# VHH binders against o26223, part 64

Target 1, 191 residues: o26223
Amino acid sequence: MKLLWTSQHIKVTVHIDGKVSKMDVLEAIKTRRSIRKYQDREVPEELIDKILDAAMCGPSAVDERPWHFIVVRNREMLEKIPEVHPYGAMVKDAPVAIIVCCDSSLEKIPGFWVQDCSIASQNILLAAHSLGLGAVWTGVYPLEDRVEGIRRLFSIPEHVIPFSVIPLGYPAENPGTRDLFDPDRIHLEKW

## First folded at step 22 (VHH)

Design AB23
Fold by ESMFold2, last read:
Structure AB23 (fold): chain B 191 residues (1-191), chain A 124 residues (1-124)
Amino acid sequence: as target 1 above (191 residues)
Amino acid sequence: QVQLQESGGGLVQPGGSLRLSCAASGFTFSRYDMSWVRQAPGEGREWVSWISYGGKDTYYADSVKGRFTIARDNVKNTLYLLMDSLKSDDTAVYYCARDLFDLYGEFDSPFDYWGQGTQVTVSS
């Protein structure tokens, strides 16, 4: 690594000799897209471990950390998801899916678990993307049919709330980058 | 072959009621969310109402809330829209659509199959 200092200002230049640099976090955020088509290729457990580690790094209300994750690789189970989750038809084509759940017994203050699990779900998407995978957040909560269907399919206890189903795999599509910046949504000092 | 066929439209006086039906075939109806969408003459399409595959969840556009009721019969493979207190602004062609409801917003088109439509005209 080569480090440079100057008298005019402090600049740090880092060179990774002969190695490909990891994706910058801002680039990951800007380029992540929902991926619904996957290669016929297994996802190593090491990558799933990294993704779940990232999921658990998110903040939560009063540090309650109410999340649980179900990792689904079994073809029979993946193929049953569309029976209770119509939007999830592509899930049976994925090599793996992660179900993000809230354990209500871990809530310290009621009503904030949705934010907590949303943060964990978004971290899963970003981590997957940074590792060369594609993923999509398919909605479960707050739709009663989907919540009850997923709970029944995976034997999830009544105090645990399935929040999202996230299929992932090596991408077989490239939907491109969107330009969503809207300066009219930015308010300085006041509304 | 997915097929959706609407019926039950017609001419009605303001304040009147109609029941629209949509017969579904070529797919397992009870495994899909469904919507009603309408298009007034010279206007773009306007989403009206949505119902989950089991019927437990419903949503309505503000313009029809309290006046319209969406329902489904998964034995008869039929979607319904019960329209009460009709106004002239409700004049439109009404379509049923199979809805790929995406709670988090990246799906470019939420509807993958559409019916032929049925005309509702509310006129004095």
Scores: ipSAE 0.455, ipTM 0.788, lowest interface PAE 2.3, mean pLDDT 87
Fold by OpenDDE, last read:
Parts: sequence; structure tokens; C-alpha cells
Structure AB23 (fold): chain B 191 residues (1-191), chain A 124 residues (1-124)
Amino acid sequence: as target 1 above (191 residues)
Amino acid sequence: QVQLQESGGGLVQPGGSLRLSCAASGFTFSRYDMSWVRQAPGEGREWVSWISYGGKDTYYADSVKGRFTIARDNVKNTLYLLMDSLKSDDTAVYYCARDLFDLYGEFDSPFDYWGQGTQVTVSS
């Protein structure tokens, strides 16, 4: 049975009316792309709150919830991020960025905080997309220069590790969708 | 205009050493990650080594690990590649490249600028 993947053009009908179109979770996952260009438009605090709520809903090792979030809207600070994050050039163009951090003092089992913060970061991306925003995950950890750069810039204490910088905004690009499904990566019962 | 200029290539015997340099200009060198890439005759481009903008982070291809050392001098706007224990398989044109190092990016290439390259030939 050849699964005819009919490329159904999921018309993301961006209903302009104030009703946040409910995007299905599978749709959000499948259609999410990294967005690096943003409109000159502010993101309402309500949307950021929803995104942060989603970020905190992911699982964590032994429920340690080690994550902290720095919400950055200050233009001067956003413009400085690229100085310590070479791939963070788009941050200066975003109306807001979220810096995901780990408080190591909250870690119960060492070594899983990376997974925890990754889950939180991915939830931010999915939530943003579902709300009609664009975002991109820019890696900070484990690159020491980037970690230290972000730490210094935001006066982050030593026991707190910046993990990712996620600029957000209304999308000013449409990269389209891609299919990354690879059946060769699926193994049944054993390798 | 961004410019990268490699130098230091040449003919060397197996087991020998070379030091490559890359002079950077036209941008704030200290704010960019850098890579060395090489292309052997008849082969595609191979990533060799990467260094962070501050020089604290380095990565190497398995083929050169333990033999090559990447370094940078941000005051001199210069990238270096120290090559020890050279092998015939290291024969290639070596390029320095400005590296965006998009960890989660969807770019076809992590490099936005390249030098003209310098020839390294390892032969007895």
C-alpha cells in the first residue's frame, strides 16, 4: 500500500480577526520553520505569557524544572546580543527575545538539564508558531564563548547557564514547509 | 568588503609540518567564528576545523584530530592552522571561511565568505 502522501497545501489561513486560530499540535509541529525575519510589529505581552506557559509545561528529569526565562524587549540589549552571539544577527531585528537558562541549583540529577531546556525551547517554538509568530532557536550552550558572552551581557549569575536565545516576532518571511521523514531511520524491534 | 587571504601553503614531506595563516579584513573579526576547509583534487570540500569568535571553543574533523591545531589572534585579525604529522591525504587547497555556525539552522552552507585558498602538497 503506497501511502500516496498527497502534498495537501495546508493553507495556513491566518485569520486576521483577533481570534487566535487554534492550530492543531501536529500541524504546528509539521509546519513550523525557523523564522529569522520579523515585521516591525510589537508582540503583545499576552502572547509571550502564553508562550512561557507552554515552555513550562514540558517534562523535566525527576520534575526538576530547572529552567528560567529572560524576556528581552529592550532595543539596546537586543542589538548587543549579536556581539556575543555570531549567529544571533536576527535578534536585533526581533521585537522580543527569550533567553532560556538553567539554574544549576535546581538540578536534581546532573546532566539532564540540557534535555529539560531543549524541551522548553522547542515548546517555545511550537507555541510561537501556533500563535502566528515566527521564532528561531539560536544555540548558546555548550559554546563557552557564547555562554560567557550572554552571561556577561545579562548579568547572569555563575550557577545559571544560558542555554538558548530565541528571537520572536511576526513573520516577515515564509520559508515554506519541508518533509524530513526518513523511513531508513526507523528500526523495528531492534537495529 | 569582507576579505580573507590564506597563506603558508607549500610542498612538504610526509611527517612534516606547516602553518597556515588567514588574514581577515573588512569586518569585525573578533565577532565571528571561523573555519578551515580543504578540497583535495577530484574531491568535494571537507570541513577541517572550527574556532569560536573568542577562541575558547574548537572542533576538528576526525581526519585531522590530534594533528592539526586551529588558533586565532583577534588583535591581528588572523586565523591560523598548525598542521603537524602531515600525510599525503592532507594534500589539498586549504580555505579559511567565515563561519556562521548555525546549530539549528536550515542553511545550505554555514559559511558566508571564503578566501582564495592556499595549496598544501604532501609528497615524498
Scores: ipSAE 0.647, ipTM 0.847, lowest interface PAE 0.7, mean pLDDT 90
Fold by ESMFold2, look of step 22:
Structure AB23 (fold): chain B 191 residues (1-191), chain A 124 residues (1-124)
Amino acid sequence: as target 1 above (191 residues)
Amino acid sequence: QVQLQESGGGLVQPGGSLRLSCAASGFTFSRYDMSWVRQAPGEGREWVSWISYGGKDTYYADSVKGRFTIARDNVKNTLYLLMDSLKSDDTAVYYCARDLFDLYGEFDSPFDYWGQGTQVTVSS
């Protein structure tokens, strides 16, 4: 990861095929799907930097920003995740995974860090999708076995809570867009 | 080859108890979440209970909560369902299943391996 890109807050336009690409935000939200199959292709560090920048742009409870991110590229470490997470097969095939964590020492009010880390996690999925990558949110918190296992594997201290593991890479599948709008879930003025 | 083999079913009276067992082989049992699923005659499959790979997390369907207990023994590679206060509505074939339970994963089919099932019949 290039700390220069994130520490300087430099916006860099990515030229993937010699052209500037941009996806409308509503298109990204509507077309993002969980991707579990990835090309054998490295993800450039600059794309990871952009994704993590996006993750940190989300709102948080009283601006507490309790999130930390572990970027995992090491093949040996990725291959050990199945020992502590039942869905490890897709992580084994991913070129990179991001672990979203809460540092409880950064909480300003108790109990809102889950929403904070959920916002960061969803931003990772959307940013990855907008950059031509595919990702999937694999759950860790609140399952005690998974929290303990991930904490042990990555030497995460007790005051830091692993929330999610998000493998990502260039997609090798296209599950297509779903139509999930349900007007019965919308209540005007009252229930 | 993944194998799941259920046993312990039978005929019981209402209010009775049974213990179902599921012997697992062909995979590292202690690395996988497991579920019990049942199918009553003429009905679709109904999820019953789930237990995490280490046994620390459990969930139950509302229809069985407080009456059924899921457990596992990772040394013996065995999954259990302890059923108390059985009702006629509990009559079904009970399946042991390896569960791809993951939060937000968008799976269409959450179970990748199933046992053959064991019949539980609750009648007077």
Scores: ipSAE 0.521, ipTM 0.819, lowest interface PAE 1.9, mean pLDDT 88
Fold by OpenDDE, last read:
Structure AB23 (fold): chain B 191 residues (1-191), chain A 124 residues (1-124)
Amino acid sequence: as target 1 above (191 residues)
Amino acid sequence: QVQLQESGGGLVQPGGSLRLSCAASGFTFSRYDMSWVRQAPGEGREWVSWISYGGKDTYYADSVKGRFTIARDNVKNTLYLLMDSLKSDDTAVYYCARDLFDLYGEFDSPFDYWGQGTQVTVSS
């Protein structure tokens, strides 16, 4: 029995009317795309708070929760980020960016902070999307130039490691959805 | 206008060495990651090496690892590829590319600008 997974195109009807349609978690995951173009519209602090709350809800190794977040709204600082982050060109056009950092002094088990901060970063993306915002994960760690650049720019202490820069805003693009399901990547019981 | 111009290609024997250069203009070179890409006859483009905008980070394709060295001079707006222990399989047109390195691969092309390329031929 060939389970014809009919790709039900979940029409994410972005209701233009300010009603944040309650997006379920699977919908958020499946429909999330990197957004690199933003409207000239401010993001309310309430939404950022919700996003940051979500960012802190992910698991971490031995509950170390090593993450810190820098919320950047200053236009001058946003415009400087591309100078030290080549892939961060879109940051200058975003009304806000979140820099996810690791406080190494909070690390309990070496190396897991990358996973922890990744989870936090992904939660930011999902939360943003569910709230009608667009975001993109711009990698900082482990690229030394980017790490040092961001550290210097934001006067981040040496024991704190910039991990990602995530610009956010109301989307000014719709890249569509991708079907990335690959059954060949699924192994049952053994490889 | 963004311009990339490769040079330094040529004919070399197996085991030989070459130094490629890429002259960059029309943009702030020191703010961009750069890559070398090559294309052999009848083959697709193959990424060869990457260097961060400050030169602190470098990556290499497995096929060239240990033999090639990517470098840059941000004062001279020049990208380099030092190629040692050249093999016949290294025969290709080598391109300098400005890299918008998308670590998460949502872009079809991580490169927004390319040079015209320089021919490298490794033959006995």
Scores: ipSAE 0.629, ipTM 0.840, lowest interface PAE 0.7, mean pLDDT 90
Fold by ESMFold2, fold request of step 23:
Structure AB23 (fold): chain B 191 residues (1-191), chain A 124 residues (1-124)
Amino acid sequence: as target 1 above (191 residues)
Amino acid sequence: QVQLQESGGGLVQPGGSLRLSCAASGFTFSRYDMSWVRQAPGEGREWVSWISYGGKDTYYADSVKGRFTIARDNVKNTLYLLMDSLKSDDTAVYYCARDLFDLYGEFDSPFDYWGQGTQVTVSS
């Protein structure tokens, strides 16, 4: 499909003008940390909508957009995740979790869905951070036990592959910023 | 209370084989990923191998790939390490460890419980 732009767009862009944006994009990328402790506070539906909107803004192989998202708020379901996902204490304590999935029937070229869903997952982390939330990407794919366990727990069909579970909430910890820049990883012109 | 009891260590010649066992109690063994970790005298811990809670996924340190095999029996609540082609560099105390492996976390895989260890000595 071709994208058409009109002057009548409903603006969903973030403006860096002090009245609309809370955080510069480079600042968000550099300061985002995995957050595993959350306040006992619900996350409004509106913030989840904004986060999922951001998730779907990522590029995908040939614009295939293979992602689906399961939003989990039910306490009993959140408490069952540790039974099939061993890093369970933090997911159990989150007010909400997002499960990022690939629908293989949407693949236009095989084998690129992991990149596509990784992009969506990182966008969820950055969007949550920009909205004052903390999140962490907990891995499901490619671990067969986790994939099967999550698929069973959430009644995910065979052609849909659970990729990640992302618990989120208002943070109850601040692990601080890390300096990870390594100039030895930068290669000019050739390896 | 969580307990991990390693056994099967001993003295072996280079090129020999051993099977280590780890009996687990005090928790639902089949719900936890498990690792073997070793420590040579005067050195820090070295992760050796990992197995998922259902046994479908395994990973190995480069130093042991092709020589060691991790396995588990969720009926007997036992973790195993089958060690073949042993060499002097494999001499260490071997620990069974419960692993809170997080595939994309910001740690190297935190271990929350391990046993007393079993000594493996490969003579030169």
Scores: ipSAE 0.460, ipTM 0.793, lowest interface PAE 2.1, mean pLDDT 87
Fold by OpenDDE, fold request of step 23:
Structure AB23 (fold): chain B 191 residues (1-191), chain A 124 residues (1-124)
Amino acid sequence: as target 1 above (191 residues)
Amino acid sequence: QVQLQESGGGLVQPGGSLRLSCAASGFTFSRYDMSWVRQAPGEGREWVSWISYGGKDTYYADSVKGRFTIARDNVKNTLYLLMDSLKSDDTAVYYCARDLFDLYGEFDSPFDYWGQGTQVTVSS
């Protein structure tokens, strides 16, 4: 195993074969952070495929699986996303973004699509992190301007709802780890 | 350079109304979400209201909900806060802020630029 250092002294663990070190699920969950700065480096298609596979592995209400994914690599389109998503400034610097959408025609139980797409979005974040990438969840739904902006920009049909925009790339920052455990939020047997 | 300039503050009696304005310059105003924030004497800054870049989405703090209305004119590069049924507790310096709000954000600060503020005093 070789340790690689970025210009910002970001420690990246790589296997001898050039593959990213395996990360267990608890490590991925605990160490994941929002990454908003990316290296000028392309993300291999193989990694995106793995991330999308993970995105589709989450549960959904009555197995409705309402999610669709738009993979955006075109530089012009990535640069336009911040115009309709003010928080999405980092998207223009990412080599790729995934837009998570809901096809309302696939919804079986009303309202649960938000949970379904949230699970898919979180799986994207965790998978990306486990593969040595950085990502951030930029919210679209339920903000009407952002929903309509993304819809218009990507010619998304009316029955499909943009939910989140997730830029991905090799991280160019290390925000550190957080301890978010709060025992006061745990109630045993009753409130 | 990004500039935000608040105006419209003043002295008003309880139950009165004021309209605050914020003139924006140095950036494409229509592409940014905006917020009003206030700071009462001896207290921290309190978020008051938010409006999306297109004006279709608005949120309010519980303390002002039903009394205040946030609006914007993207042609005039101006943000507004209509304040009705003013109370003594509304006394504060009111700031216009460019907002980087994200629904799932881990932000240290949701605002990147602020105005100088305008004083609102509600007193009998």
Scores: ipSAE 0.655, ipTM 0.852, lowest interface PAE 0.7, mean pLDDT 90

